# VH-VL binders against Prefoldin subunit 5 (PFD5): the designs that were tried, part 23

Target 1, 151 residues: Prefoldin subunit 5 (PFD5), of Arabidopsis thaliana (Mouse-ear cress) (p57742)
Amino acid sequence: MASSSSRGEMEKMGIDQLKALKEQADLEVNLLQDSLNNIRTATVRLDAAAAALNDLSLRPQGKKMLVPLTASLYVPGTLDEADKVLVDIGTGYFIEKTMDDGKDYCQRKINLLKSNFDQLFEVAAKKKSVADEAGMVLQAKVKQLTAATTS
Short names: E, the ipSAE of ESMFold2; O, the ipSAE of OpenDDE; V2, 0.75 times the mean of E and O plus 0.25 times the DockQ between their complexes.

## First folded at step 12 (VH-VL; framework fv_clesrovimab)

Design j2 (from h5 with heavy chain I59F; at its last look DockQ between E and O 0.45; V2 from the best seeds 0.00; counts 0 for: pae E 4.4 > 2)
Fold by OpenDDE, look of step 12:
Structure j2 (fold): chain C 151 residues (1-151), chain A 125 residues (1-125), chain B 107 residues (1-107)
Amino acid sequence: as target 1 above (151 residues)
Amino acid sequence: EVQLVESGGGLVRPGRSLRLSCTVSGFTFGDYTMSWVRQAPGKGLEWISFIRSKAYGGFTEYAASVKGRFTISRDDSKNIAYLQMNSLKTEDTAVYYCARDRGYDIYWEDYFDLWGQGTTVTVSS
Amino acid sequence: DIQMTQSPSSLSASVGDRVTITCRTSQGISSALAWYQQKPGKAPKLLIFEASILESGVPSRFSGSGSGTVFTLTISSLQPEDFAAYYCQQFNSYPYTFGQGTRLEIK
């Protein structure tokens, strides 16, 4: 991957080069932003799962509860075995874990996503800075060219 | 058919440089983190480097044993991952494998579900 | 770095035997563990990921278990094609590290 260009280097570029640079930077920013959004969404889901596991671990066997069939349809049920859970690992696979292992799994994933988010956020910020600077230089050059043509 | 093919291995003297290539086919190369793993003769496996996809920042990491000497890169337009090896040492002698990191989407978990056949690098005076 | 220790380093077994390989880590890695099989002159092949998930196409006689610092790969009934080297690998943190390997030989 190409490193970010300094302002001085951008000022030496032609209009077409700056357009290309800005366009590429914008594409990268958008790509990274999508990833950041995905991480955020997944984090919320995992946080909810972790909270649910914690709550479930405090419930005794045989306790009545509402079981979701869909996001809006619930049926009465009874908690059976609370010492084991099925965990969706995000790939369509479900694995059986103890309650403690399930909690640990969720925490590991949450920590991983947090780390990933922080790293990507910094990269996205830098790319955006490049895009913005390229845009500024581009506008300045276009303005100068237009002024020269009208005079 | 999904395939990883390493090339560029050979015999070199200590202090010399070598560049390995990993050409991939059968999957969307740009979506995956790629890694290099090496195996010295009669020894175990050693992870040495990875490069993330552009979607995930294109980050690179290196094992301490190769940091500062090796550089991993990729050309998504050509479906190739590279390993530039500089200042080679005798202890760098190994079969070098390129591998695809499973890395399920946003989870940067680097275990390897696809491997090339490997290319042999021999560093000897 | 996380140290990975496999045991045994080598073992001999017969076709039909139940075989167990253990991998211990120097620190907790939750379930961030993978198992590989490597035959002589070939690249490693992924068998298990997330400590217990069987990779697609891998025979069901292979199974993985464990969490934290102790993990186990089990072959319920050894087949002729299973004689190979086996490696565990942690992907909890980089540098990602492998066990030293277990060589499974025919008795």
Scores: ipSAE 0.729, ipTM 0.878, lowest interface PAE 0.8, mean pLDDT 92
Fold by ESMFold2, look of step 12:
Structure j2 (fold): chain C 151 residues (1-151), chain A 125 residues (1-125), chain B 107 residues (1-107)
Amino acid sequence: as target 1 above (151 residues)
Amino acid sequence: EVQLVESGGGLVRPGRSLRLSCTVSGFTFGDYTMSWVRQAPGKGLEWISFIRSKAYGGFTEYAASVKGRFTISRDDSKNIAYLQMNSLKTEDTAVYYCARDRGYDIYWEDYFDLWGQGTTVTVSS
Amino acid sequence: DIQMTQSPSSLSASVGDRVTITCRTSQGISSALAWYQQKPGKAPKLLIFEASILESGVPSRFSGSGSGTVFTLTISSLQPEDFAAYYCQQFNSYPYTFGQGTRLEIK
């Protein structure tokens, strides 16, 4: 959504000022899109973690499994703590949680990420609208200048 | 040395404005969410505002008690967080702390592992 | 807003005592709770996060427990340097809120 005052100020600008405005707006849009992608990736990762926790919580404690020792060597083992997981919270920290607490942790973060995604998306859309408007005004001024120099 | 240093506190009359600064050293400031937390004399702690990292778009939130009057901002090139306080009331009298969120980059945990020593704001006639 | 209520508001204890401070929340917050220590004239210091995990450099006599709506900070053998105020904080949802504090006086 472009405002009348925003359009009016753009039309007062010279071509060089308008190019600088559009370039800066395009840069800001790119940075905001990167942030949105990062949020989307984090949400996908947390969704996958929640799904894995749900699958793991359905498995019996003590179930026999092959435990990787190396990429090509496995040893027999059992699932010792079927109701506990380690959660990577970044910065090199891992914390132990029950399966239920791990699911709650994931859901808390997912909910916040989705809410903030929507808010950040609106900011990015508004900045994109400004960039597009600046582009249209710039193009009109270039055409106007071209017509003036040919007449 | 990892450090947060607040400044800009003082004695002001009701209705006036004041800007607090939190100068950061010893870590990559732009990667962290920063908060302001205040403590009225003889009272407990009250969270006021946060500003997210640049990677998360610098999103801000405010406690209802200050929304519309206070503005948090950051200058990542100077490693400074700001709190602009307008229309100050006597109830705003407190020690103001800046605090660093445990998480970094696009992640946050919303509890604070590093605090400044605080700056005192007194609002009285 | 999630209301946080600490009890007791103040208490006195002797060196070596076991001290327990309780934090109750107005709605469930799972394990999204932190404990802070604040000595007079100083900034708060993080003791415990995620209800029960001890921050690096904090003495092992401190421990936390609880989930949901009731949380406990325990000091197993009180030391003179533990004279301070203690605050719980929820980080489940904003606005992030603190308990009103508990002042611990060493007898």
Scores: ipSAE 0.276, ipTM 0.688, lowest interface PAE 4.4, mean pLDDT 83
ESMFold2 (binder alone), look of step 12: mean pLDDT 90; pTM 0.927

Design j3 (from h5 with light chain N92L; at its last look DockQ between E and O 0.81; V2 from the best seeds 0.74)
Fold by ESMFold2, look of step 12:
Order: C-alpha cells, then sequence, then structure tokens
Structure j3 (fold): chain C 151 residues (1-151), chain A 125 residues (1-125), chain B 107 residues (1-107)
C-alpha cells in the first residue's frame, strides 16, 4: 500500500477519506502487533525448551536427580528413558522423539518463528508509516479548514 | 459443512488470461492461509502460490514458474480466494486446486488439509 | 529448491500386503513432511503430517516415519481402497515441493 505516489494521493484526499484510511491502517497495525507479540512469546518458550533438551542430553540413563514436586520441595528420582522425549506439537497432542530429533524440531520451529517475525515486522512497519503519514496530512487539512472558516 | 469450490477454468489460447475463484464455506476463511496447487495431465503436484491472512500481513508468495504472471488475492468479506493468471503458456495446462493451508498459526507451515475439487485450465493453440 | 524423490515410482501389490514407499530429500527437512493419497479424478487427501502424525479420519494401517532426508510411508495391510497415487511434500520452505508420486497398483 505505501509509496511516494500514494503520499501524493493522500494529500488530494478529503478529510473523510483520510480519516477512514488512518482508522483502517491503525486497526491493521494493532492486529499485526498482536501477531508479533504471539510470535515473540512462542520463540522464548521454544528457546527454553531447546535449552532444556540440551541439558537433558548430557545426563545418562539412570542418573539420580532431584525431581521437583513444588517450587520449594524436591524428591530423589532417576532419569528412566534419557534418549526419548515427548514433544508438544499443539494443545493435547504429543509425539515421541529422540533427544536429537526433539532438538531438531525445536530449532526448526524457532527458525520459522524468527523468519516469520522478521517478515511480519517489515509489513507492520510499512503499514505504520502509512498510518502516521495519513495522520499528519489529516491534521494539516483540518487546521487549514479551521483557519479558512475563522477568518 | 466445510467446502472449497473452484471455478473459472476453461480453454484459452497462449498469451491470454483467466481468473480462477475459490469459494469457501464452513470455516472462518479470514483466519486461514490459502494456497493454489496444480497438476498437469498425468503429472504430479506443484504448489504455485499462497496468501496469508490479514493477521499475518496478507503476505503472498509464488513458485518461480508463475511469478510475475500470476497474482493471488483474497476477499475476506466474500470468502473468496482468487488466482489471476496472465500470459498463459501451454505448460500451464493443469487441474488447479485451491487448498486450505495449515499455515494459519504462527509457524506458517504450509501443508494442505482441505482441497477443492479442482478446475481444469487448458492452454492450447 | 528442495528436491523430493520417491521410490518406487510404481508398485504392484495384493490386498493384505504390507508396503513401504520411500521419500528422499535433497537436504535435511527435519520432520517437515506430509503424505497425500490421490485417487484417479479426485483431489489429494492429507494422510500424514510432521512425518509421522496421522490426520484425523485416516485408517490406522497407515503410518509414517523418518527425519532429516529419508522418510517412509507404510501401509500395514492393504485394502482395496488403498490402490492410488501417493505423494510426499516438504513444508520446510517455499517453494513447497512434492515428490514425483508413487502409483500403487493391484497385482
Amino acid sequence: as target 1 above (151 residues)
Amino acid sequence: EVQLVESGGGLVRPGRSLRLSCTVSGFTFGDYTMSWVRQAPGKGLEWISFIRSKAYGGITEYAASVKGRFTISRDDSKNIAYLQMNSLKTEDTAVYYCARDRGYDIYWEDYFDLWGQGTTVTVSS
Amino acid sequence: DIQMTQSPSSLSASVGDRVTITCRTSQGISSALAWYQQKPGKAPKLLIFEASILESGVPSRFSGSGSGTVFTLTISSLQPEDFAAYYCQQFLSYPYTFGQGTRLEIK
């Protein structure tokens, strides 16, 4: 949507048209910002999961460890199947993978989220520029009309 | 309850244009990425384009074989996806499927859980 | 582009047989692989995604395995309705590519 010719078109638009353009662009920016936040949150969680998988891969089968029951209470336990994990692929769905395959799954998803974030951020920035430009042109036109009707 | 219906196929001469439509019912169209996949006679499947939802910027992409000639678009108010095909070539002869793309979540993983019946495009002198 | 090669290109088998179709990729795709079934004159139908997860409504005789560059689709006991073409598809990155297909025919 945003271009140099589009800016010239904005300056030719009436107050109502500019207001509608500004309002629509603002709505789209808000929607994109929500999507960007969701992507960032998911990336943080997957980074943590990947780190946990790496830590688990350094522990041999049968190694004793403290298993949390609560934030402050631990009991002794052992790692039973050190070479396998269950991966949450969505709400209520899990799939069994080796530690290496689980790491690969997490890294693939992290790479997708980072790429998706970058693409979407670029789109959001362009839409925000359109919204800001429309706002400035609108403000200037309102001021011109007010001055004309006052004098 | 859930349905995709392609239309707009036909016989055209090389260099001409066609516009395909994919009419959607039974799910919230605006939440989904939509794709076009084609299959030449007796051949395999070729992904050709997708369009993301508004929540994901309406981003489009194209296979190299059609980039610059085909344009994907959507009208969420009408639940329709479009494929504008310009400068058609004989190698564009195929059945064209629209597909619901499971790339509707934040991962954008494009595989297809719902397909239309297909519409046939024949490009021949 | 990620090249997808299926083997065999065609396969003859009898009802009740166990069959395996292999999909090889030109580079690692982790588990970003889907399998489709297509009967003549029909649209493809999703069978398996994420290399091994069975789509809802697909019979349990279908299974998928593999990671990286080599993947398999297995049908444990063929039924008459399973004679069709089968395609693998990578969904790691665009352009999203399909294997050339495997035609499963009755002996």
Scores: ipSAE 0.629, ipTM 0.821, lowest interface PAE 1.3, mean pLDDT 86
Fold by OpenDDE, look of step 12:
Structure j3 (fold): chain C 151 residues (1-151), chain A 125 residues (1-125), chain B 107 residues (1-107)
Amino acid sequence: as target 1 above (151 residues)
Amino acid sequence: EVQLVESGGGLVRPGRSLRLSCTVSGFTFGDYTMSWVRQAPGKGLEWISFIRSKAYGGITEYAASVKGRFTISRDDSKNIAYLQMNSLKTEDTAVYYCARDRGYDIYWEDYFDLWGQGTTVTVSS
Amino acid sequence: DIQMTQSPSSLSASVGDRVTITCRTSQGISSALAWYQQKPGKAPKLLIFEASILESGVPSRFSGSGSGTVFTLTISSLQPEDFAAYYCQQFLSYPYTFGQGTRLEIK
């Protein structure tokens, strides 16, 4: 919510200033919303990875499985060494980890994204409030101007 | 060439203010979180503040030692990060480094892959 | 806050020696650890991130290992240019904290 002081400052702005403020706030809101969506998507991916690691850790060596080559192409395979995993850290590097370390890594990233989401959500809410308030003040000023012109 | 250049350091008395600047070149400044890290004479490194990119809301955080006194900001149009230091204390005496935080997309990981040469701030009566 | 403790605080070694520096954390940080090298009068330089990944341009004689609360930086064969201060840093949560540093001196 915009503070009363923020409202007061907006009321002192000209129409062009308010338009600019609202437009900027709207752009920022949209940008933050995109980031929030990206975080959500990534979280789902990491959750799936964590679940996969957990499942894999329960499988014995030699277990038959389908190995994905692409999102839609699978080939038969056999689980070999299962106590080590390669983890894509997102920067183009793959690092070898123990199964437990891999799980911990995924959990760390999930927690990070959750924290990031919460922070961005709050910021987005505040920006939205600014945009809305600016819009309200702008409308009021435009109405006043129109009324003055027609009288 | 990728470069961070700090400026604005100097000698000041306790209670005074000082503003540091970090001018960057060689990379897209607006895409990165920027941090300030300081090092007191003969001591270790201390993270004191970061500011996220605009895409991530320009979120700021501070170490307890400087919170309420220091303000981090950025001007992406000028490729500059700032550290406004108010109510300076003798214990604020240090070399102040600006650093680029390594990040990958939405993963905000605040370790530092690029550093400036540092600017010296001395607070003394 | 997460406390970082490096050991030793200082050590002397010779060119060609294998050197290991340890960093301990007050709580588990998974692999959210970075190592830096700092030479006198210079800014720190990133060596390793994610506990074990070598930063681009860093010689392969440097390596990092560990997870959880115990981490190590290893120099397999010490070179003259490696005499410097070394710092570990956690980036799990703010405030982000550094170890007190390890000074590697020539024997």
Scores: ipSAE 0.812, ipTM 0.925, lowest interface PAE 0.6, mean pLDDT 93
ESMFold2 (binder alone), look of step 12: mean pLDDT 92; pTM 0.943

Design j4 (from h5 with heavy chain G103P; at its last look DockQ between E and O 0.72; V2 from the best seeds 0.69)
Fold by ESMFold2, look of step 12:
Structure j4 (fold): chain C 151 residues (1-151), chain A 125 residues (1-125), chain B 107 residues (1-107)
Amino acid sequence: as target 1 above (151 residues)
Amino acid sequence: EVQLVESGGGLVRPGRSLRLSCTVSGFTFGDYTMSWVRQAPGKGLEWISFIRSKAYGGITEYAASVKGRFTISRDDSKNIAYLQMNSLKTEDTAVYYCARDRPYDIYWEDYFDLWGQGTTVTVSS
Amino acid sequence: DIQMTQSPSSLSASVGDRVTITCRTSQGISSALAWYQQKPGKAPKLLIFEASILESGVPSRFSGSGSGTVFTLTISSLQPEDFAAYYCQQFNSYPYTFGQGTRLEIK
């Protein structure tokens, strides 16, 4: 009922009002799309961190690995304190956690991001529908005015 | 100065309505989720409602105790958050705080780094 | 709803004492816990978030620890300005809930 009611109100609007409505709706859609992209990017990064934690938890302490000194020079080294990690919480702060707590932290954040994405996606889809309907009504009104001025 | 100032509290009879305002200064209000939290006399804290920023859809949520009776809103052009309280009950008697959620958190985790001083609502016959 | 239970509900201590307050949750919340200080007639003040991170401007004598269902706020050497009520709050899921509070009084 909201779409049929909204369409009727749009059809009563003048061309200038419809242009303003569409412009505002397009701006809001773009803002929401930027937010959705930020959430998706953060989810990808956390998935990678969770995978890295899983790989670390399978390696014994003291296992040799190559440690970068520069972009093109590596030296042998060993993993120390393999049961603890420092977690970057995204504000310049690091928290020391056990490997299990680090995995739990990542999974909790991933779950939050996925839920937030779904909620915001629904809002963005509704706003996009408003923008598209306003655009179609506007196109029809412009066509009617053009036909009236040429007939 | 960075601050939140609540207003609109008072004494009101059960069944009546009241609107609280939270006026914000010193930060970009439109970037933040805003919450209302209340504290009954001699009691602990109870979260009531939040409203997300426009970048996150302006999404609202309510505690079960107030859902359907209270409405949160925001006017980003005036830097004000509102709490419209309808059908007030004696158990709604409390100090009402507005609070700012942590800034720019894509996780939507609601803990509150800035609080107003509160406004008192008393519902009694 | 996630129930938050603080212990003790009240305690009396002297300046210089080490004080510990515990918050237990009815279900696991990972590290999604905050601690607040509230003085009479004042708004709450955030002390700690994510169970263990000090908010800017909070003295280092405050610390938080715990994960899952049991969390602890510690004041390593109590100062006169620390006499207040303390609340834990979970932010794992709404409705966001607070502990019932712990009143810390001067001996």
Scores: ipSAE 0.555, ipTM 0.781, lowest interface PAE 1.7, mean pLDDT 85
Fold by OpenDDE, look of step 12:
Structure j4 (fold): chain C 151 residues (1-151), chain A 125 residues (1-125), chain B 107 residues (1-107)
Amino acid sequence: as target 1 above (151 residues)
Amino acid sequence: EVQLVESGGGLVRPGRSLRLSCTVSGFTFGDYTMSWVRQAPGKGLEWISFIRSKAYGGITEYAASVKGRFTISRDDSKNIAYLQMNSLKTEDTAVYYCARDRPYDIYWEDYFDLWGQGTTVTVSS
Amino acid sequence: DIQMTQSPSSLSASVGDRVTITCRTSQGISSALAWYQQKPGKAPKLLIFEASILESGVPSRFSGSGSGTVFTLTISSLQPEDFAAYYCQQFNSYPYTFGQGTRLEIK
């Protein structure tokens, strides 16, 4: 894939080429934006998980609690082993970890997502810049063509 | 069948260039980060580069040992990953593996669940 | 860069033996560790990821443990097909690095 085109290079392109460039850039921007949104959503989920682990770690064994069966259905339960947790690793599998390892896992994933978001955001910004510039050059060329036709 | 097939290896002199190809089949190539890992004769494994999927901007990274000389790229329409190797050195002599990074939905954690058979690059005067 | 140190570099064992390979990292990597098996003339094969999760299709005699800076690969009962080289790899940060490898040879 070609990374970025300079303004000067775009000015040398034909209208059809610029249209294609802009369209492609727009598609890529949208794709990246979707990825960014996914990262954000995952971050929120992991933050909640980390908070839940922290809260759970402060509860003694045998403590009564409400256990969610669904988002809207809860049943009474009792905290059993508070020193072990099952962690979703993101592939549909759950692994058993100590409480501390679970916390560490969540934090690692959160940090990873933050880093990923920052990097991807920069890429998206650059891609958008390309799309915008292509659009500007395209408009200018179309305007010139129209003016020439009407004169 | 899911597989990776490397090609393009050979014997070259120092300072020359070579381009390796990794042709994939049996999975949606465009969804995966691809990496190159090399292994010098009788030595261990060395990660040298990865390229993210289009969904993640096609971001690339390189090991310091190859940065500025090697370029990783991909053609999703052809299901091929490439490694352009310029200014080759004798220490670049190795079997070069292309590998598929394990996909997590959103995590960029690069361990490798699928490997090609490797292609041999020999740099010698 | 994160340095990976495997021990031992080589190990001789017999079929049926319990084998343990250790991987140490120069800094904490949480559980961001993978184990590979490589047979002569072949590509590496993923065995374990996230330090302790068994890759699909890998025999249950393989197991991984550890967190932070010390990790272990264990083969509970060595089989003839297990004689190979083994590598640990961290994926906590790039550059991603491998241990120098452990050669498991038949006694």
Scores: ipSAE 0.792, ipTM 0.903, lowest interface PAE 0.6, mean pLDDT 93
ESMFold2 (binder alone), look of step 12: mean pLDDT 90; pTM 0.926

Design j5 (from h5 with heavy chain R102S; at its last look DockQ between E and O 0.80; V2 from the best seeds 0.71)
Fold by OpenDDE, look of step 12:
Structure j5 (fold): chain C 151 residues (1-151), chain A 125 residues (1-125), chain B 107 residues (1-107)
Amino acid sequence: as target 1 above (151 residues)
Amino acid sequence: EVQLVESGGGLVRPGRSLRLSCTVSGFTFGDYTMSWVRQAPGKGLEWISFIRSKAYGGITEYAASVKGRFTISRDDSKNIAYLQMNSLKTEDTAVYYCARDSGYDIYWEDYFDLWGQGTTVTVSS
Amino acid sequence: DIQMTQSPSSLSASVGDRVTITCRTSQGISSALAWYQQKPGKAPKLLIFEASILESGVPSRFSGSGSGTVFTLTISSLQPEDFAAYYCQQFNSYPYTFGQGTRLEIK
């Protein structure tokens, strides 16, 4: 939330300054919201990966399975070397890990995203408060100007 | 060419202030978290501060050794990161490096794939 | 804070030698570890991130391994340009911390 001092500073601003402030704050809010959405999307992917690793770890070597080539195309395959996994680190680069290390990696990333989301959410909330307050002050000033013109 | 160039270092007395600048080129500055890392003479590396990109709210963090005295900031329109150093102490004497945060940015994991040449700050009576 | 301890602090080796540097952490950091090389009067250079991923442009003679609290940087065959200081760094939690460094000198 904007402090009383912030409010006071806004009240000293001209209409054009307030418009600019509000517009900038709104843009930043939107940008932060996009980032929050990206974090959420990534979290979902990692959760699925973690679940898949857990499931895979319970499967014996040599077990038959369907291997995805695309989201909609599968081919028959056989589980081999179940103790090793390839992990996408997020940039399309894959690294080999043990099953346990893979699980640990996913969990670490999930925890990071959760923490990042929480922090960014707070920042977004504060920015939104600034935008809203600027909007309120702007409206008040515009009303005063209009009243003066019609009198 | 991708590079970071620090400036603003010098000799100052304890209690004084100094502002360092890190000018970047060759990449989209606004997309990256920037950090400052320092190295005292003959010593190891010490992370002291970072500032996230606008996409991540420009969040800042500081090492305990500089918190309350140093302020990191950035001007994306100028491709410059700053380190305002107030109330300087003799133990702040070091080469100060600006560094670009690497990795997949969504995780906020700060390791550094690009470093400036460093600028020397000497705090002495 | 997470304490980083490198071993050895210094070592002497010859060109062609296999060299191993260890980094230990005071708590588990999964694979959130990076390795840097620093030559005298120069800025550090990233070698490895995520404990085992080689940074682009870094020779394949460099490799990293480990997870949890024990990590290793290995140079399979030491070259003349490899004599430098090496640092590990954790990026698991704030504040980010570096090992005290390992100085690799020519024997």
Scores: ipSAE 0.804, ipTM 0.911, lowest interface PAE 0.6, mean pLDDT 93
Fold by ESMFold2, look of step 12:
Structure j5 (fold): chain C 151 residues (1-151), chain A 125 residues (1-125), chain B 107 residues (1-107)
Amino acid sequence: as target 1 above (151 residues)
Amino acid sequence: EVQLVESGGGLVRPGRSLRLSCTVSGFTFGDYTMSWVRQAPGKGLEWISFIRSKAYGGITEYAASVKGRFTISRDDSKNIAYLQMNSLKTEDTAVYYCARDSGYDIYWEDYFDLWGQGTTVTVSS
Amino acid sequence: DIQMTQSPSSLSASVGDRVTITCRTSQGISSALAWYQQKPGKAPKLLIFEASILESGVPSRFSGSGSGTVFTLTISSLQPEDFAAYYCQQFNSYPYTFGQGTRLEIK
């Protein structure tokens, strides 16, 4: 079994080696968690953009609406250019798309992010398991050495 | 100067192994997904494998034509990507390109903005 | 797998001509399409990504358009250095696939 083999290799390691292994695994888990958080944040933004595009595409050109100035203060405004949107492509450039193309772009990106999240979450969970196992073996070895020197 | 340099190609008999190397300079190698793309003589391009950055778990993927026989890896300390090719078939004869993959962000969109010169692998007899 | 079909397979043209190459996909890929140029004996070079965005350093005579299943690469005024093979590539979903290529040759 892969986990049995990993535990066996950890059991051969000294305390300093186990501390280094756990430290490295913890750093990698933190890096992966940051990446997962970035994916979640982008998914929320795209969900909001998709909802806004849907709402915008249902409104007639020139219809009055409230335009936010701050989180709690709005002013009257009207829609202009209801047929087109600017889409941020992530390179500092925006590209003009029709409403339908913009919705399709958002859905494609959302699907990618969901799939990428699932793949990365699986990897992070495996790395976390390695870190936890190293921690348990380390704790057991410290207890054994302490008992051997004081008993 | 930004560049990718492939090496390790050659002539081998079917069933043998080769390891290709892609040496990178001029950009932060550890931030990027790296891909291998091949081109059989007189034919088009075929994507065969990628390896994601450490920030994205080092995730790998393979085309069905090579899965189980080829292994992609990377050594970020040396700025080298590798392609270990086992159980080579005559159908694997191609120029093999190392490519910098745009799948370095959270979307993992895999188009290739920088290519090496290629290394030739010939599998015959 | 998403099949990528380019037309024409081969094209003969003169310097100064306007050239259009079409790439059709077997299913919708929104705008997840790239175009590459490959000169004889050389590696491919990225021209266009996201169907219409010109890669840095690529001449403005190149342009791309399309979404869904039909895409075009246009060269507005052909130059001597543009005689090459051209490939489209989808990056919508695994496995990432290329068109069979279009060879642009001088008359």
Scores: ipSAE 0.561, ipTM 0.778, lowest interface PAE 1.6, mean pLDDT 85
ESMFold2 (binder alone), look of step 12: mean pLDDT 90; pTM 0.928

